# Designs tried in a protein design chat: VH-VL binders against Large ribosomal subunit protein uL10m (mRpL10). Part 158

Target 1, 224 residues: Large ribosomal subunit protein uL10m (mRpL10), of Drosophila melanogaster (Fruit fly) (q9vpl3)
Amino acid sequence: RGKINIQRPKAPHYERARVVAVTQPKYPELPKAKSCFKTRAERTQQQQENPYNEIIAREVRNWLDHSRLVAFFHLSSITADDIFRVRVQLHKQNLHLKSYGSKIIEQAVKNTRYEAIVPLFHSNHCIVFSPDPEKTAALLRIVRRVPQMVLLGGIVEETMLSRNQLVAYAQMPGLHAVQAQLVQTLSQAPGHLIQQLQAHQNSFVQVLDVHAKNQMNEETPKST

## First folded at step 10 (VH-VL)

Design gb59 (from gb1 with heavy chain G104P; framework fv_anetumab)
Fold by ESMFold2-Fast, scan of step 10:
Structure gb59 (fold): chain C 224 residues (1-224), chain A 119 residues (1-119), chain B 111 residues (1-111)
Amino acid sequence: as target 1 above (224 residues)
Amino acid sequence: QVELVQSGAEVKKPGESLKISCKGSGYSFTDYWIGWVRQAPGKGLEWMGQIYPGDSDTRYSPSFQGQVTISADKSISTAYLQWSSLKASDTAMYYCATSFYYWPEFDYWGQGTLVTVSS
Amino acid sequence: DIALTQPASVSGSPGQSITISCTGTSSDVGGYNYVSWYQQHPGKAPKLMIYDVSNRPSGVSNRFSGSKSGNTASLTISGLQAEDEADYYCSSYDSYSTPYVFGGGTKLTVL
């Protein structure tokens, strides 16, 4: 057994600074996107009507327009240090993890082809962007070790895909043309896709509730 | 923490139906693929198929397509492997195993269900 | 229907190193970095020892290492111990319709 709180050595501040520099957004002149974990102050600010929201909404539209891969995730509670480690791993693969408030997402995609995704962002969420759709496999490998992030679906080459369709795309290493053809073959009507994405989100919320209850039962010793 | 618990051993006659189970716990059952792997006595491992419980999407190996049915019940976190009519050649150990998002490795395995089919 | 090619058996003495090969084609082992290795003791379920050619899951000894060159993947076990005596299976991605193809298995005997 350990003394977790007292014995655990404090990470050097210089190391965090170096890693933050490595994870710098591709568009460094733009305001830093909020992490998937939000503070109370950040949530309150996002609820207030202010002109800064339009600037961030334009940033979101820019990411959508310049990314050939966009993946949507439900995010359960995760520490700042854990999400930072995930950002570092993703950044090495040219994958950019961003979090925006649901009001900002709605404002960004209103009157665009992406408007149908708004319902996915009514709960805690994050989005991964990349100009390289061949990185879908790397993305899924990284996030499968992060149980707090649950894939809902995404957009590849401007085609909306369910979770299973994205997984199928990721399993096709090799020529980009072959993967693009698979994406077209797996495409479905937007209504059906949205239902699938919402079903996955709701199923995950259900699992979190069960997990929380099981965590409580862990306090009672089991007869050996 | 992650655990897959399979149903007990079965002894059947050719032509009988059978449904064996695999119960998942300690993880998000509906968010990961669960597969079935067969091992005939004294032989190696053979992938049969897999299911994504969140939407019941299934994938079968060509050798087992039409021979077995894979299903899942989200409410009890249980996956199933079913035969409508067993053959003596179905005698084998059957494992369930979970993999993240249909990846070509199985992270966790059940203890196995021995199925014996003899006349 | 085609299993990956592994030697039927390998043997070694305690403290020595052994290597188990797994040979496929350019469409499976050679085409992708999706090679896994499983350890199976008699009467027990397989245990994942290596994934993505050379990565170890948590809890797997660093005595186990994986590599790949062309169409051949290799599992190396250093500092052999009696507990390592088991069957070892490699697997690789093949295609969307056949995402898992297993090797025939190798029986490791610790002399």
Scores: ipSAE 0.008, ipTM 0.468, lowest interface PAE 8.5, mean pLDDT 76

Design gb6 (from ea2 with heavy chain I50N; framework fv_anetumab)
Fold by ESMFold2-Fast, scan of step 10:
Structure gb6 (fold): chain C 224 residues (1-224), chain A 119 residues (1-119), chain B 111 residues (1-111)
Amino acid sequence: as target 1 above (224 residues)
Amino acid sequence: QVELVQSGAEVKKPGESLKISCKGSGYSFTDYWIGWVRQAPGKGLEWMGNIYPGDSDTRYSPSFQGQVTISADKSISTAYLQWSSLKASDTAMYYCATSFYYWGEFDYWGQGTLVTVSS
Amino acid sequence: DIALTQPASVSGSPGQSITISCTGTSSDVGGYNYVSWYQQHPGKAPKLMIYDVSNRPSGVSNRFSGSKSGNTASLTISGLQAEDEADYYCSSYDSYSTPYVFGGGTKLTVL
């Protein structure tokens, strides 16, 4: 096989280009006398004081406010090539894969109706946004072929849904599916839905840990 | 039902231009990739490239980058494969095929267009 | 070049089972479960027989099955029939720049 030619993605739309430019890391200059120690507290303080974090947090809030479908995923180790492939495929269906640091997500949703989602982002994660809730079926069709992405739950038409509820929604498109979910969830406290999403996340993490260890053992040269 | 109908066989001389077509029907044309696959006489299958008609995102195999142009017209549900200057080595059967995924299987295939380039 | 290795030919008698191999590397066949198999009769377009290593599309006989072990995928045809005589091609994902890499093809003869 010859060298694989990695294709550059198409130029991002204005909003994405702005985010990339703002989040682009700057290379620090070499220290003059000796290495400068930055404590964890000092690094955390600098991150909290960074004005660009608020710009990105506003972008996250904008995505949440303008999306009728938001899906949350646990993200296992995945190559840059593979995540790019998935992002392109999702974008074709008006599904926008985004990854943000947990600090930025917390800053974005603090004191908003979305604050309840923060606990979902304590581990490696990504979020898919879409203005079209009927794209839930296309989303699940795509991620079925991406074992590194594990669905945790989502928000459809401002209603929090568990993994199973989101899967059911995909099988019954349109207003009828939303009405069925609303009827089902009306007897449950909002905190119960959040706990249900968190429980699914914790269960998947445990299952993935066991599964990963089993896969590692099976891949050894001496495995049967 | 899903159907891909390709243009008829072509006989051309080296240096001539050519544009062949693949018309899709029975599915959402803008939601599926269309790939082009070449098969030289007595040889195997080679992926040339694909296009997503919804936004005209086009990707080429490294072996065919710069040799051909792939395009699509979503208003008439038709994809195209074009050469600016044909070579004798372009003699082959050319297939179009659809896939929902960029990396997935080709679900449906056109009947093929035979292109013969000779003096 | 052929990215995936297949035997040039295989043969069998009616009622027998045969297996066609497709060997790649850990970065293509071994790295992903995106292996497809296509059947091509003379003068006709290829037909999808297997996708994602072992899945059959609607309308494909259950005599066709797929599997994978390490860097080698296999197509098995049980109860061979005369109409199975065709060329068979495997395909796998490799990378974003080469999402479809084909094997060289195997000619199946039913004698």
Scores: ipSAE 0.668, ipTM 0.830, lowest interface PAE 1.1, mean pLDDT 81

Design gb60 (from gb1 with heavy chain E105D; framework fv_anetumab)
Fold by ESMFold2-Fast, scan of step 10:
Structure gb60 (fold): chain C 224 residues (1-224), chain A 119 residues (1-119), chain B 111 residues (1-111)
Amino acid sequence: as target 1 above (224 residues)
Amino acid sequence: QVELVQSGAEVKKPGESLKISCKGSGYSFTDYWIGWVRQAPGKGLEWMGQIYPGDSDTRYSPSFQGQVTISADKSISTAYLQWSSLKASDTAMYYCATSFYYWGDFDYWGQGTLVTVSS
Amino acid sequence: DIALTQPASVSGSPGQSITISCTGTSSDVGGYNYVSWYQQHPGKAPKLMIYDVSNRPSGVSNRFSGSKSGNTASLTISGLQAEDEADYYCSSYDSYSTPYVFGGGTKLTVL
């Protein structure tokens, strides 16, 4: 029986990822056929689920708090083999696909700033977490080939983004460009550094808005 | 500009070892799969296997498992295909090709390395 | 051993349309929309012409189109030109252990 290091776990090799996935605690599903009749054993199991659900809810909160990128998806019917293929491809880009029950999500985000996401999980769903927001473009590129996953929205750098805003964010320049501009500004007086940081923040908001609007009117040329 | 440059043609005798190379440039080498595709003289294409250089995860076709070794050196953006002991039946054109995805298609191809194994 | 079935050869005249078929099973061509087509001129590396059944990479002529019905994928070349004369290979996803299964290839001759 093992546990996952929630505090920035190492990206395991493919074979290790599979072993880790097998040893992870999984949410038990109650058979729908038995929903009309609940035996004493089933009622006892349901009562015992409360402590288990709280443990998993804490895991979800830790993923939310320690991930700089969180993306929410509707998940249509998909085979275990196909979701495994997608999970492996995502893991190559430090993207971690997780599936949790709606009740666990609600418990995890209740009384937090993330409570607004609860309505997204009224049907079949999954969440992708990453410590690296630069992987948003890679995430969307992978999911473009998985018709069973439909992007609903996400959280980037603690900011809640709609589907269109997240798509726009994916098309923006990486942190290396920002660092290069900061180095350029360091040759100036300290007051100029503060002004540049404020200008970058304002430019980011405007670029995101412009990109989101432009996505409505243009077809994307094939990039490969 | 994305480019895959393969090593030059090789002429070998049965039983000899060989290592051929494929150097990638113009893209993030560690974020793309590199596959090896074999084409025997006058025959079709056969997928041999592929590697993800970022973590060296390597997958082989059942037909080539144990026949060849695929490796990569991310410090020089180069992938390799290696034989410990060549056979005459290894005579073929060998292509490297890259894909962002583990599955589906190869979007960029090397020029090919012709390997001839004869006495 | 398991390969997708293509006709060994097809032929057409300039300006005509031709279609090349690629037949698999319900577990590969029939089960997924991950069919690709490659063009290979003599002595050259293959070039990706179609991916995901019907999508064209940038730079590929719109005379090339792809489709799928059941277990059979098709490549159609309209307005046939002399430069289209080449070998064409289809490929499909099958399983995680066999992410690429190729067809036997079709030689296109332009008369």
Scores: ipSAE 0.725, ipTM 0.858, lowest interface PAE 1.0, mean pLDDT 81

Design gb61 (from gb1 with heavy chain E105Q; framework fv_anetumab)
Fold by ESMFold2-Fast, scan of step 10:
Structure gb61 (fold): chain C 224 residues (1-224), chain A 119 residues (1-119), chain B 111 residues (1-111)
Amino acid sequence: as target 1 above (224 residues)
Amino acid sequence: QVELVQSGAEVKKPGESLKISCKGSGYSFTDYWIGWVRQAPGKGLEWMGQIYPGDSDTRYSPSFQGQVTISADKSISTAYLQWSSLKASDTAMYYCATSFYYWGQFDYWGQGTLVTVSS
Amino acid sequence: DIALTQPASVSGSPGQSITISCTGTSSDVGGYNYVSWYQQHPGKAPKLMIYDVSNRPSGVSNRFSGSKSGNTASLTISGLQAEDEADYYCSSYDSYSTPYVFGGGTKLTVL
């Protein structure tokens, strides 16, 4: 008597909703207007996450803009303790180890001369930045003792260099003019250099695949 | 060319304070770690801790944390190891040693400072 | 607390070869290639003889060589000479909080 049952909420459109549910055939194409609208709304919702990635991509672009040395590495499984040790040692030499997702790297380098390097980052990776290109020798001295980091290539004075070209650059005298000339000379064919960096990454992936298969075959128990 | 020169031998009583030194020369003092290694009489080597003089980043062994202080003065290329209150068990030879890396090996060693604590 | 195991003493005659072992765990000697060996003559500071398992610093005789198998590192001295008589210490990386752990030392006697 005058008491509303809280377990039974009011549904003002129940009769109309029931008629629609019973008479409508259950076909994927008939909800077309609603599914197209939902697809549009879903696309709009996904675009709401793009601003976050753009903020981090802007950070990456800032690193690229203010770094005269950028080195790309494949990064194998490494403990938090070991990566911290490496990061501290690198930081002592004004070398900044950063890790970013592949999509963020793609967004950061889109419409730049470095866009073609994006495929290098489809596997586990990290990047080392420095405002000082003369630190290339210190970088290589540190990372040669870190087996989890494999040098793929880099950028010196806005010029893309292969692993071998970076090693050659590190062995040059500390003369800025000579170093600038060498960098320009080593990078006369940008397409060829990008292909070499891609080939090194692909060769490393192939070596890991061969190693995994060989280890699996060697570990196979003898059936006697 | 690279040389580490340590301060002279010390004879102290329990409860006294002490600060010993290690002066580096022939290399970039601020680009290398300086560690302290202890050797008790007739015993082996024990790493105590190390400092990076460029930014005074200091790391201690868990066994020596809170027992000693490691510091460095860049203006005179000198590192220090100090005790606020010595114990008889602190009697040992103390070496300083340097390395480019935080880990792995010490490339160059000082001659050692003998510290004797007795009443 | 965590120390590497070395034999207390080893002996050999001039011209012979000897090997000193250094045994740790999978978290130190077995987990990293950061093993070093130091020579210490009585009353003197240690001298680096081997680093990164098998590398020699400039000025160290090629009679000294290093190796590692599993959790055990080894220092081999060939063509033993009287001046090789000394204490030998191994060291390994363990963790960021203990970047140096040492063996107990081995006294080498020649002749």
Scores: ipSAE 0.667, ipTM 0.837, lowest interface PAE 1.1, mean pLDDT 82

Design gb62 (from gb1 with heavy chain F106L; framework fv_anetumab)
Fold by ESMFold2-Fast, scan of step 10:
Structure gb62 (fold): chain C 224 residues (1-224), chain A 119 residues (1-119), chain B 111 residues (1-111)
Amino acid sequence: as target 1 above (224 residues)
Amino acid sequence: QVELVQSGAEVKKPGESLKISCKGSGYSFTDYWIGWVRQAPGKGLEWMGQIYPGDSDTRYSPSFQGQVTISADKSISTAYLQWSSLKASDTAMYYCATSFYYWGELDYWGQGTLVTVSS
Amino acid sequence: DIALTQPASVSGSPGQSITISCTGTSSDVGGYNYVSWYQQHPGKAPKLMIYDVSNRPSGVSNRFSGSKSGNTASLTISGLQAEDEADYYCSSYDSYSTPYVFGGGTKLTVL
């Protein structure tokens, strides 16, 4: 059941047929007139309930569940050669660029804590997934050179972050970097430098607390 | 702080093998591409190829594909450029340089390794 | 590989401004904003002066500026100084080769 099995584009036919059979939707009973002649809206709704879309939606949910970093981008017109170039560089940093239809994204996140992201996908989009949140800085450095990709926001450690919060997160030193700086300071003459580093660590913790509170406020719907 | 240190000058005869090195320090060696650039005496710069040390993915210029081998040892933060059989036309200054991006600029350069191939 | 077109030489006097051109095609200079400029003094390694058409690395004098129009990129050096005398190379991303192509180089003489 490894994660790599979900990524294979060519599953054995028998396994795919089995999954499709299990995911067959149950349609409501319709009056005979509606079954013989359907409105544009009814035909559109029937297409949205395609069993194939549910299979891909499950793949998207698995990416969301197993990624500690998820970044959402608006994607402008881009050539196949340009996207290949970007994909190669992202893959080197364990960053996985995926593109899914908006209907599939909506189906994947419906009734989950990520439902709030649906409006981000009403236009052309792409998503970058990674199991490593320390790669946020590398991600932003790479996409800085790709004007066709515009950062909209993301999810880090299951917390939804706005574009500005994600950029701020990328500029923060990780736990390892903070610890390394403390060790360097301790190897120098004691006194003012130790106190200064402690003040900086407290400021860093306060910034993280502010971001967590801001994220909660952004996720909480405001009454009209 | 970022530094690339290349191996010393080499004097070889045609047909001999050669491996020159480029040691990186002061940056994350496995997060940057390392490229090799050739400069024949009195001539301009020619990009030869590059390697991503993290997974040893190599990309070569069509002019140098099959002529040289680029490799890296991430345990000692060192990249290599190798010839199986040198030619007199390989006489040149060879530079290594880093790039964060697969495309784009070469940020930091080594001091160069002069390779002279003569009978 | 395939070299971008630069003039072989350019000259100027101290305090003047000079411009070096770098001409390619729509598949390199014209197609992308990934043009870089390098300065090389005799016997020394090249130094990155400009990247992404017009951006300067930390420590590079603001006398150096870059621009692009169509298939031609330009490096402009204002307030020309004796230490600017060097060879200058442009480079661009090239969709046909991987991923760099250099210009033929321009020798700047400060008279």
Scores: ipSAE 0.583, ipTM 0.793, lowest interface PAE 1.5, mean pLDDT 79

Design gb63 (from gb1 with heavy chain F106M; framework fv_anetumab)
Fold by ESMFold2-Fast, scan of step 10:
Structure gb63 (fold): chain C 224 residues (1-224), chain A 119 residues (1-119), chain B 111 residues (1-111)
Amino acid sequence: as target 1 above (224 residues)
Amino acid sequence: QVELVQSGAEVKKPGESLKISCKGSGYSFTDYWIGWVRQAPGKGLEWMGQIYPGDSDTRYSPSFQGQVTISADKSISTAYLQWSSLKASDTAMYYCATSFYYWGEMDYWGQGTLVTVSS
Amino acid sequence: DIALTQPASVSGSPGQSITISCTGTSSDVGGYNYVSWYQQHPGKAPKLMIYDVSNRPSGVSNRFSGSKSGNTASLTISGLQAEDEADYYCSSYDSYSTPYVFGGGTKLTVL
């Protein structure tokens, strides 16, 4: 059994818990209830509270900049065994499953073309990155067998797509170049896309509630 | 059509080496897992392990780890199951089967290779 | 040694419906909706009949259906025909090291 690669990135399990504790809002219910304005410097200072968050935010930005496919998911409760299984299967298709805190996502996309995605990450979430947009069909095939992951939308060739548009893209046959042109055709005005993505998030919360109730119903035997 | 064609029946003596094959066609060989399932005479099915030909990632059942080697040659769309030293207890029917997922179900099966190990 | 429990045999007459059970634990059958069923005729390779508890592959008769309640999955065959006489195996996901755990098998006799 050869030696283990010591350059392997260490899993940040405990560091994530620490980051959550440090990033918890310090609500100053301090004097002057009239003090409502935050200057750019004060906003920047709050985001610089944890240098670790800035490092991870840069990692997220790097993934966004170098991925031609980015898919956003709502993630229900899932065991370590199950997420590892899914991550391995996705990796086989050059699909990289990552999970980041909502504040880190906000920091990563602030003042970028992708700032509109922030509302998608206010509940438990994960993101799949790939340099290969032709893998969208494989991605959807894999996640249909993972009920804990619900597709919210994504970015293909730097174009923001709703869930339905991503599903349509995945079903397109033909050359990569042709698919890239079709993505541009499917794209919509930024305002309308944001509205659709937010509506899908709300719809998925409802669908997840129904799905969870249906799964609990399956656990309860029907009286024959 | 998806098809898995396995090598012919083998009759061997204890201590001999053996390598049997499973050739896939009609699908993307490098995008599916290929598993090996053993069935002793008159007994049920036992999962031995599986390989992802695209990167040669191989996983073994704890019961078969170190007893067999699973490999694949993506240039000829063929997976292999190999023994360095056969035992009488290796007498069984051996099936290969494909799955898109690491888990769940095996979609398509080969016809089986009967291996008989006798002194 | 980790195996799902199936009855050794079950029998029915043509046109009847029969059910084969597959009982595991909360960590396998009870914990996942990844139950599959295989049909094996004597001297032949197994054939996938059901996956993800209740889904049928293309080409499988709608006489075959699957369900699950708690730790027990069930395969139901309606309108029994002579060609249904075979061994039936269930399988479930358990863990990353054991992605396939098989039942002991059930011999279906059509009399």
Scores: ipSAE 0.718, ipTM 0.868, lowest interface PAE 1.0, mean pLDDT 82

Design gb64 (from gb1 with heavy chain Y108V; framework fv_anetumab)
Fold by ESMFold2-Fast, scan of step 10:
Structure gb64 (fold): chain C 224 residues (1-224), chain A 119 residues (1-119), chain B 111 residues (1-111)
Amino acid sequence: as target 1 above (224 residues)
Amino acid sequence: QVELVQSGAEVKKPGESLKISCKGSGYSFTDYWIGWVRQAPGKGLEWMGQIYPGDSDTRYSPSFQGQVTISADKSISTAYLQWSSLKASDTAMYYCATSFYYWGEFDVWGQGTLVTVSS
Amino acid sequence: DIALTQPASVSGSPGQSITISCTGTSSDVGGYNYVSWYQQHPGKAPKLMIYDVSNRPSGVSNRFSGSKSGNTASLTISGLQAEDEADYYCSSYDSYSTPYVFGGGTKLTVL
């Protein structure tokens, strides 16, 4: 006989943020405002007082603390169906794709060893987390088929790696190769690693331009 | 070498049950999707469904959902395709094939299992 | 149940080039770069010839190439040989109903 079949897709759930907002005290000193525009200091103060951002920042810190593999990606426009397909495949490999706003990431990593990653998040981005660093090869195999996701760099066993270092790490089977790779990265200054990550972002922009031109079916001159 | 080995040909009568198998070897069985593809005599290929053995997540074609059951036993690296009640229209060659990607190509194929259903 | 559209048959002579088309919609061929091509000789299992529109697996002759324009993908076989005589099937990711859909198949006859 047939079994109970639960096929309903997971509904989006952002109404929980309203509960937090409702429980926050209102500011009593709101009357007699002279200007509709706020100074930079006033905007900064309001950002720091948003309880929603702090809750999500704690979630980001939790992911960072419990993940031995963290990979950073530039994310081009992608449909809900495309991201769903990618999430399914990543989840099969214990890889968890998350997207957070730049302000939330900045708040999460401020005064931590990961503060240097903040510049990576000035444009569209996403992060993949996993408790298993052996899944780096599987991650790269999956994302090579997703042109909307471009690897910028990552963190393996709390060590920051550039894109090329992550690719090299993924290609080395076994524990000895992993240890050799980590020793190499430990010899580099933090600024040097950031420069490598920034250079990759610039290369990504160039790659997207070339890819767009190629997909336009540009006629090749026929000279013999 | 990555290889899929399927069970032998079957001859059945309408209304009978059947379970055919596909055994994987030479790769990490739980890291790849296994799909089932049907080919009726003289006809083209039809995707029936696929399973991820690592967690038994199964996806079916709308045409075959409720008609067949796909399952896998990761302890013996074997996937299954099962009918509770066969019909004459189920007469076909059945292939299993493996893909690393949920959305992707099947790079390794089994040799096929011929199922004949007639009275 | 709905298959991608391929011509029922194509033919060519040894040494020539032939092209097989595969037409779908924006929810499959047109929307994604996940088009594959399979070769099937009589009585044998299909063999993957092309994946991701234009990529060739190891062991597949460079005479086989793939391309895509809009909702139509194409398989081109150059320097046609007698051993190329087979049935050819395209396939694509399908976002509408299933993650996978096949074309109806094309019989290639050499000479």
Scores: ipSAE 0.645, ipTM 0.818, lowest interface PAE 1.2, mean pLDDT 80

